# Miniprotein binders against tRNA-splicing endonuclease (endA), part 1

Scores and structures below are computed, not measured.

Target 1, 353 residues: tRNA-splicing endonuclease (endA), of Methanosarcina mazei (q8pzi1)
Amino acid sequence: MNLLKTQLKGDRVLAGKEAVAELYKTGYFGRPKDDGLELSLVEAAYLQSRGKLDIELEGKLLGFRAFFEQASLRQQNFELKYIVYKDLKERGYYVQPSAADFRVYPRGSHPGKSAAKIFVHVLSERQPLSVKLLQESVASAENVHKQFILAVVDEESDLTFYEIKSASPKGEMPEPFPAVKADATFLEDRVIAWDAEASGALYSRGFYGKMLDPERLQLSLVESLYLFSRGVIVVRDRKGKIFSFDEFVEKASEIEGSFLRKYSAYKALRDSGHVVKTGFKFGTHFRVYRKVESIEKIPHSEYLVNVIPEDYEFRLPVMSGAVRLANSVRKRMLFAVEKGEEVEYLDIGRVKM
Positions, changes and structure headers below are counted from each chain's first letter, unless a header gives other numbers.
F, E and O are the ipSAE of ESMFold2-Fast, ESMFold2 and OpenDDE, as the mean of both directions, binder to target and target to binder. V2 is 0.75 times the mean of E and O plus 0.25 times the DockQ between their complexes.
[cut] stands for letters that were removed.
The coordinates of atoms that the task and the answers printed are left out; those that the model quotes come from them. Centres of patches stay.

## First folded at step 11 (miniprotein; from gA5 with L43E R47K E50Y)

Design j3
Fold by OpenDDE base, look of step 11:
Structure j3 (fold): chain B 353 residues (1-353), chain A 81 residues (1-81)
Amino acid sequence: as target 1 above (353 residues)
Amino acid sequence: SPEVQEEIQKLLKEIQDLAKRAQEMGDPRAARLVQFLARVIKELLEKLLYTGDELLLELAKQFIKRLEQRVKQLEQQAEEG
């Protein structure tokens, strides 16, 4: 097979009109132009590795190494993009370079047969991922009815793919709490409700806390503020003085540095009809249930939730660990992003490509 | 009672005004805490519109007064700094 003569120019590789027939019509590589075919650097490197192209720069023929080095200088994250592109091609996808790194066509589809369904963004595991930028990218993909996939390249060049979605979880609990009232005491790091009837109701119908004994309910700090703010409990100190909300929040924030954010997500989840319990055993802030019928028949929680600030930057190994853990217990990992008074959710799941 | 509802509506307005004042204080951390507290008090007041619990209404008034004092202190600190 005669190698197609091409020229490296800027961040593209230019091929002649013959390349349109040989590369575009058969393999859907590049973009046709009036004078020939324009290849991305990633497509050119792939085709060169397959023995399809000769690539010249300033009259010199570039070997694969020299071209790869030049491409790396001309395009940010070129080597990572190449790794992902190669993997996707080897998996039998048609892939087109785009502003979101790649547009991917479903298996058995190609350009002109159907629209691309997937945007793939490429990152190194060592690169921080802005939550804000991630939300914007996900929203942009969803607005055009595409899936957003994050391709993470590790230090060994192994790939992990994550599908990221906007989530608006809705619970099915009819009431967030029973119509009861109890006195409670803030001890060291927990609140205890003392009324047996109210405690029993909060536990069995509201699914709050854990019974210390048949008469006394132990509440978490977020549960306590949630119930206190709605007049279900009155929280007292060990001397019997009623806490103000400021005193409560200050003391709770000393115990839990992220209390305010954690509470905002807890409130949002409870107000949206969920049962919310601690995710401690899963290394998360919460485990969340859409519906609980009885305390004796608690289903498996559907979601694990971590609460993050709006300016949060993911460390990809940490994100990966959380998602992996959630998936290992047949749960989805939700990230609750605090935006002032509101909470937005990202659903991050590992996918097989 | 209509009188209790009017009182609660007045308190809701006071809380909203405090939350707005907090946004203008220049200390984002202090402002965030005041806004958080204002929201928590608002939740209590909104519940009180339905229950009319006198004890909780009195507590809500006390919590608002404490928040007002905090806002005034923060405003004074911002003027001195």
Scores: ipSAE 0.654, ipTM 0.894, lowest interface PAE 0.8, mean pLDDT 91
Fold by ESMFold2, look of step 11:
Structure j3 (fold): chain B 353 residues (1-353), chain A 81 residues (1-81)
Amino acid sequence: as target 1 above (353 residues)
Amino acid sequence: SPEVQEEIQKLLKEIQDLAKRAQEMGDPRAARLVQFLARVIKELLEKLLYTGDELLLELAKQFIKRLEQRVKQLEQQAEEG
């Protein structure tokens, strides 16, 4: 057989200049170099599996098994990257391996026709995913107008692809809070507003809380602080003393885990024009509406939101579960990242490549 | 009232300074809480620029004083090492 002869060197496979015409110009494999072609390990494995080249190491011809084992020793996550590379090639994509895993061209395009539009990062389902590094990667892709895709390889080598985007959700509620003033009491673990007129206005115009009866309104702790911080309600303890903000926050934090972080996201979402309610029934911190015109005809909420610190590390099975649940109820999954004074959002969804 | 608005602006600068002082002394959890409380007080003061509610303005001043006491305690602890 008159196959292209190549040499395994370090973490690359080197071919002569004849490979430029036969592999690069016909399929855009590798990178042309001085009088030859340099192939990544995944490209070489793919081409070897298709009978397009022979690979030597120290004068000895390597079969596929021997080469695959050598590649695994020379590159971290080689097996995972090969699985993803092969899958994308079989789906019809042109794929350029790089240090940041893969640059992928849209269907019907290739390196000679357009720029790559998709960055694909490869992870095992068992590897943690730093939110900080993820935000940086997504921002880098978005700065050059590229889509960022996470390819997750599970224990059985099945692939799941996620598109990850920064988000800036904007609601359409016309007023942040009704022009009312009410006294409320922080009982043992719940806050109740007592005035019937004010309670009705908060509920019907802002979709705050839940009416216990025609006169009383139950407020969540985040709702209570939001309204208290704007002077819309004044919150008293059971003995009639007005809470200071530090006393309120201390008590609320004893009752509700992650209260400070949850409040930061609650405030950001309300301030940007949304209605924000508990997401408990969906296993999330919040369910979020872009607009509620009437409490008698409530639309479906658009988002489920979980709030995380900026040093958070995703466990991919947990992330997958949250994204799947949101999809099953036709909502988008947002992760609100608390970052100093601000909240930044990641929109994570499954995509079909 | 221009005099009340000027007073509120001065109070806003005070809470911003308190949050910065707490952050610079090296107790991250205490600093985070002080920053949080400063922002909540800021929200109230910004609303009061337009409402002029005397009760809430006096409460805001009390809340700032409590925040200042917390920051001073953190500063004393940092100096004692």
Scores: ipSAE 0.607, ipTM 0.893, lowest interface PAE 1.8, mean pLDDT 90

## First folded at step 13 (miniprotein; from j3 with V40I K47R)

Design j5
Fold by OpenDDE base, look of step 14:
Structure j5 (fold): chain B 353 residues (1-353), chain A 81 residues (1-81)
Amino acid sequence: as target 1 above (353 residues)
Amino acid sequence: SPEVQEEIQKLLKEIQDLAKRAQEMGDPRAARLVQFLARIIKELLERLLYTGDELLLELAKQFIKRLEQRVKQLEQQAEEG
């Protein structure tokens, strides 16, 4: 087979008219431009590795190494993009370069037959990922009815794919709390409700806290503020003085540095009809249930939730660990992004491509 | 009672005004805390529209006064700084 003669120009490889027939019409490589075909550096490297291209720079033929080095100098993350592109191609996908790195067609589809259904963004595990940029990318994909896939390349060049979705979790609890009232005391790091009837109701019907004994309910700080803000409990200090909300929040924030953010997510989840419990055993802020029928029949939680700020940067190994843990216990990992008074959710799941 | 409802509506407006004043604060942390507290008080007041709990209404009034004092202090500090 005659090798197609091509030229490296800037961040593209230019091929002649013959390449349109041989590469574009058959393999859907490149983009027709003028009387020729424009290839991305990744497509060109792939095609060169397959023995289909001769690539020249300033009249000098570049071998695969020399081209790969030149491409790496000309395009940020070229080597990572190439690894992902190659893997996707070897898996039998048609892949087109895009602003989001890649548009991927479902198996058995190709350009012109259907729209690409997947955007693939490529990152090194060493690169921080802005939650803001991630949300924008996910929203952009969803707006055009595409899936957003993050392709993470590790230090050994192994690939892990994550599907990232916007989530709007809805619970099925009819009410967040029973119509009871109790006095409670803020001790060191916990709040105790003292009324036996109210404590029992909050535990068995509201699924709040843990009974210390048959008469006394132990509440977390976020549960306590939620119930206090709804007038279900009155929180007192150890001297019997009623806490103001400012005094409560200050003391709670001294105990838990992320209390305000954690509370915002807790509130949003409870107000949306969920049962919310600590995720400590799972290395997360919360474990979340859509519905709990009885305290004796607590189902497996559907979600684990980590609460992050709007300006958060993901460490990909940490994210990966959280997602892996959630998946290992048959749960989904939700990241609750605090945006002032609002909470937005990202569902991050590992996918096999 | 209608009188209690009217009082709660007045307090809801006061909290909203405090929340607006907090947005104009130069310290983002202080502003965030004031907004957070305003929200919690608002939630209590909204619940009080249904329950009419007199003790909690008095507490809400006290919490609003404390928040207002905090806002005034923060505004003064911003003018002096």
Scores: ipSAE 0.634, ipTM 0.891, lowest interface PAE 0.8, mean pLDDT 91
Fold by ESMFold2, look of step 14:
Structure j5 (fold): chain B 353 residues (1-353), chain A 81 residues (1-81)
Amino acid sequence: as target 1 above (353 residues)
Amino acid sequence: SPEVQEEIQKLLKEIQDLAKRAQEMGDPRAARLVQFLARIIKELLERLLYTGDELLLELAKQFIKRLEQRVKQLEQQAEEG
């Protein structure tokens, strides 16, 4: 038996018509072109390693090392893509290389049964990940009804897979805030509402703040601005003068880094029916509840949320840590992307392939 | 009352115009702050359409005047260089 003879040309490996029957029709490798089969460099390396074909460059046979070195010169991130391709194939997936790295069929499916439903993009753990480009990639995948998965290759060539989705979280709280009015005082780094009836209502019905004692409510700065902006509280300084909004924001920004960005996400989450609390215990900006029926039996929050600017670049080890922590406490990790005064969400979770 | 609702509608148009002027600024940080404050004032005014709280309405007018002065100050700084 002779192995299939193929030819390296540019960034492709070309095989004759017999490869269509032996590789494409049985395993869906490559793409039929003219009378033969066109293989990507990753497919060719995989098949060569399995003893399924020989590769020639201008009449000379290339061993695996020589071919691998040639492929790495012809395709960016070739070794990373090969590592991911080989792993997915060994897990039993049908994988088709494409411009978006890989199109992958779900378990139990293949090209003759259904369309590919998964896009996989490959990155090294050392490469930065632009949030803007990530949003564009996720939107492109979702526009054609595909799942978007990021395959991260670490320095020891181990793989971690993340599913990334756009999200529009919606809560179930019946009222954003009770119909009350109260005076509050901005102290050094927090706000206290003084009226016992209003404080009790804000806490028990809207789950704002924390009761300092049975009569008085301590509010965070984002909670305070949210309630002040709707006339639910009026905020005074320690001399009794009413803050203007610009004075409030100035003071809050001196105390709390990224206050404007954090407030934009806080407001968006509250407006969509959530209870929003500090996520400090989890190292995040917020922990978010879809519904809280009573303060005596507070359920587990559903989301951890970090707020980032639209020009943010993830460091992948940091992203990995946040996602793992959220998973370990059975929560979803959302990244709220501030776009001017609007907020868009990315749901990032680790998945097993 | 109907007079209060008409006044609030005029103020909403005024704050919208201030937000548009902020978009013409050459300082992105200043423009972002003005737009942020304008949106907060808009939220208060929209609530006041339902409540009719005249004390808060007077505060909203003061906040609008403060924002207008800030926009004028920033526009003057951009013209001077």
Scores: ipSAE 0.665, ipTM 0.906, lowest interface PAE 1.3, mean pLDDT 89

## First folded at step 15 (miniprotein)

Design j18 (from j15 with V4I Q23K)
Fold by ESMFold2, fold request of step 16:
Structure j18 (fold): chain B 353 residues (1-353), chain A 81 residues (1-81)
Amino acid sequence: as target 1 above (353 residues)
Amino acid sequence: SPEIQEEIQKLLKEIQDLAKRAKELGDPLAARLVQFLARIIKEFLERLLYTGDELLLELAKQFIKRLEQRVKRLEQQAEEG
């Protein structure tokens, strides 16, 4: 049986009409075009490696090495894309290369049976990942009801897959804070509420702060601003003068890095019905509870949250570490993206294809 | 209560105007701080609509005056630069 003769042209491999029947209709490779079949470079490399076609360039037959080197010159990230394509094919998926890197069909399905349900984007572990572009890609996939997966290729060509979703976390706390009032003082690097009854209520019913003793409550700076902004506490300096909000924010920013951004996420999470506490023990900005009913029986928090600006660029090894840690303690990793007045969330988790 | 509610509505509009003036200056870092503070003061004022606490209303007027001074300073700097 004669192998299909194909021609390398630009960043595509062109095959005759016989390839439509032999490759497209039986395996869904390529895209029919002008009576023939147009193959992507990764498809052509895969099919060549399995002895299904010959590839020529300017009349010269290219072996696998020569073709692979040509493909690498013609397409950015070709090696990475080939590694991912081959892996997914070997796992039994139908995979369709596209302007986004790959469209992938669910297990047990193919192009003639259903639509592709998964978009896969390919990156090296060394490449930065713009959160702005990531949000756009995730939104585009979700607008057409597709799953978005990031395939990360490490230095040894091992693959790790991440599912990335927009999230809209909602808590179940009935009220953001109890109906109390207290005086508080901003000392060196934290705020103390002095009223015993209000402090007790804030702690035991609102789950704010940590009691220094039975009468006094220590508050974090984000907790303090949240309560101050709602008139629940009044925050004074050491001489008894009430802080203005600009003075409070200025002092807090000198003490705590990224204070404005952290507060925006804190407020958004509290306003949406959550209990929000420091995530320091997990190396994150916050740990977040959907509900807490009693200070004596604290459930596991559902989320770990890191807050990032909208122009943030992920370093993939750092992202991988955060996601892995969250999974090891059975929590979801959320990245809260500050975007003007709003906070948007990315849920990033490792998945097994 | 009706008189206090009318005054708070006036102050809320004043905060919105200050935030708009800061945005129009074309200094996004300075505008970000003004927007942040305006949202905090707005929350404070909206709580006062519910409680009617006159002591806190006086504080809100002070906070707004400070924000206005900041916006005026930024406007002067933008005109000179």
Scores: ipSAE 0.710, ipTM 0.921, lowest interface PAE 1.2, mean pLDDT 90
Fold by OpenDDE base, fold request of step 16:
Structure j18 (fold): chain B 353 residues (1-353), chain A 81 residues (1-81)
Amino acid sequence: as target 1 above (353 residues)
Amino acid sequence: SPEIQEEIQKLLKEIQDLAKRAKELGDPLAARLVQFLARIIKEFLERLLYTGDELLLELAKQFIKRLEQRVKRLEQQAEEG
């Protein structure tokens, strides 16, 4: 097979008219420009590795090494993008370079037959990922009915793919709390409700807290504020004085620095009809249930939830760990992005490509 | 009672006005806390529309008064700074 003569210019490889027929029409490589074909650096490197291209720079033929080094100097994260591109191509996908790194076509589809269904963004595991930028990217993909996939390249150049989706979880609980009222005391790090009937109702019908004994219910700080804000409990100090909401929030925030953010997510989940319990055993803020019929028949939780600020930056190893843990227990990992009064959710799951 | 309902509606307006004033505070952390508290009090009042609990209504008045005092202090600090 005759090698196509090409030239490295800037961040592209330029090929002649013959390349349009041989590479674009058959393989959908590159973009037609003028009478020729413009290849991205990753496409050119792939095609060179397959013995399809001769690549010249200033009249000198570049071997694969020399081209790869030049491409790395010309494009940020070129090596990572190449690793992902190669892997996707070897898996039988048609892949086109894009603003989101790659557009990927489903197996058995190609450009012109159908739209690309997947956007793939490439990151090193060492790179931070802005939640804001991630949400924007996911929203942009969803607006055009595409999946957003994050391709993470580790230090050994192994690939892990994550599908990231917007989520709007809805529960099926008819009422967030029973129509009861109880006195409660804020102790050191938790709240105790003292009324046996109300405690029993909150526990068995509301699925709040944990019974200390048959008469007394222990509540978490977020549960307590939620119930207090609804007039279901009246929270007192150890001297019998009723807390104001400011005093409660201040004391709770001293105990748990992320209390306000955690509460915002807790409230949003409860108000959306979920049962919300601590995720401590799973290294998460919450474990969440869509529906619980009885305290004796608590199903497996469907979601684990971590609450993050709007300005959060993911550390990919930490994100990966959380997703792996959730998946290992057959749960989905939701990240609740707190935006003041609003909570937005990202569903991050490992995908096999 | 109709009187309790009218009083709760008045308090709901007051808390809404406080929440608006909180958006103009120069300290974003202080503003966030005030808005958070205003939201809680609003939800508390909204529940009171259904329960008519007089004890909780008196508590709501106290909570609003405390929040108003906090907002006034923060506004003064923003003018002096």
Scores: ipSAE 0.678, ipTM 0.909, lowest interface PAE 0.7, mean pLDDT 91
Fold by OpenDDE base, fold request of step 16:
Structure j18 (fold): chain B 353 residues (1-353), chain A 81 residues (1-81)
Amino acid sequence: as target 1 above (353 residues)
Amino acid sequence: SPEIQEEIQKLLKEIQDLAKRAKELGDPLAARLVQFLARIIKEFLERLLYTGDELLLELAKQFIKRLEQRVKRLEQQAEEG
């Protein structure tokens, strides 16, 4: 089979008219340009590895190594993009390079038969991932009815794929709190409610806190502020003085540096009809339930929630760890992005491609 | 009572005005905290519209007064800086 003669020019490989018939019409490689075909560097490297192309630079024939080195100099993350491109192709996908790194067609579909359904963005595990940029990318994909997949390449060149979605979790709890009132004391790192009847109601019907004994309820700081802000508890100091909200928030923020963000998410989840409990055992801020019937019949929580700021940068190993942990316990990992008064959610799940 | 409802509505207006004043503060962290506190107090007052709890109403007044004092201090600092 005669190798197609091509030329490396800038960040593209240019092929002749014959390449349109042989590569584009049958394999959907490249884009027709002028009388020829323009290939991306990853497509060219793939085709070269398959013995389909001769690639010249300034009249010199480049072997696979020399081309790969040149491509790496010309395109940021070329080697990572190539690894992902090759893997997706070997999995039987049609893949087209795009502004979002790749557009991927469902198995059995190709360009012209159906629209691409997946955007794949490629990152090294060592690269930070801006939450803002991630949200924009997810929104852009969703606006065109595509899935957003993050392809993470580790140091061993192993691939992990994550589907990232916008989420709007809704709970089914009719009342966020029972119609009770209790006195409570802010101790060192938690609040204790002292009224037995109110404590029992908050625990059994509201699913707040943990009973210390049959008469006393232990509340977390976020639970306490939420209940205090609704007039369900009155929080006092150890001397019996009622806290102001500013004094409470200040003291809570000294104990938990991210208290305000954590509280914003807690509030949003409770106000949206969820039961919210600590996620400490899961290395997360919260475990969240859509519905709880009784304290004796607490279902498996559907979500684990980590609260992050709007300007957050993911460390991919940390993200990966959180997602793996959530999945191992049959939960979804939600990241609650705090945007002042509003909370937006990202659902990050590992997917098999 | 209608009087309690009217008083709560007045306080809701006051807290809204404080939240607006907070947006004009030069320190974004201080502004954020004031806005956060104003929101909590607003929600507290909104609940009081249903309960009419006089003790909690007095607490709300105290919380607003404290927030007003904080805003005033922050405004003074912004004028001096």
Scores: ipSAE 0.670, ipTM 0.907, lowest interface PAE 0.7, mean pLDDT 91
Fold by ESMFold2, fold request of step 16:
Structure j18 (fold): chain B 353 residues (1-353), chain A 81 residues (1-81)
Amino acid sequence: as target 1 above (353 residues)
Amino acid sequence: SPEIQEEIQKLLKEIQDLAKRAKELGDPLAARLVQFLARIIKEFLERLLYTGDELLLELAKQFIKRLEQRVKRLEQQAEEG
């Protein structure tokens, strides 16, 4: 009956001191300022939709439509943020808008009981997602021990939530390669190691390549460069001349797109104790095992990995597809970000709120 | 043995110098390839410190010579612009 009267000003809604008692103390809406309460636009729209307040602009009462239109003009992504805010509130979360997006409390907790544990960033499925900005946001959340969640709003306003974490995967293989030496040939688009003893060891102990027959081993291009760079194999062209590394990289790059970047991630994963194989069957660059004990008992790989440059922009439908596929085969989806001489990993997975 | 280790340390310094020279030319794409190759050769040399394989050491010298030629071509191109 006697609704709280508020004023739209800039990108905020200002309420008197009665709102502190009725909205802040009761439901933790807004932020107390001076004698009154300052509400974000999404909080104000939510409360207005619940019949909790009236909003005026320059003395004129705004209905929900008029206010919603004004809020959209005053705040980027307003309707997306409202959709997410309303959804989280209706699921039972306490949600505090921040300068960028939301701080969210776990179920059964609220601002007076503990600190928020979750940071939520909101975007449309049609908006690009900068990997650099994403890494910064994830690092910021992790620095204060908070979970980072991306809330993606599709064109029909359905929500999908992704948890995004930095990762430092560690494998359990005892050594990066067995102590063997072999001669290999880079044919047209494949590398073959010829020595039976070395090939057998590389395959059965290092889990490199695939045996072409009982004596010869076929190696991928990244496997070949890794072993060549360590002096485990010497790679010759089809005329018997030993490749230089620049010649090898040039030929491999003509055959395999993004070869340099893929190799950087391959090397990092192998050096960290993993077995790394092609992820082609899963539409990814690699599938990765923490440990393989024998060829006869190959476990499920733990990760699918795609390698991206540090200035990469995700297309969210593509990211969503990769994450969904990894989940369907019970694997984690890692994105390996090439950062100069280093590789950093983002673990992206779908979560239910 | 000690002589091979000293030679490898000298070659490692040469590789670091070549990578630095390429970076200073201000062509990020060309510098990236030189940096990538330098890291591969560095790994190859560091493994030789462990093994002492003289045949692979001679290959490493050839690889470094090729990288040096690439850096010199990049430097010449920059001076001609």
Scores: ipSAE 0.699, ipTM 0.917, lowest interface PAE 1.3, mean pLDDT 91

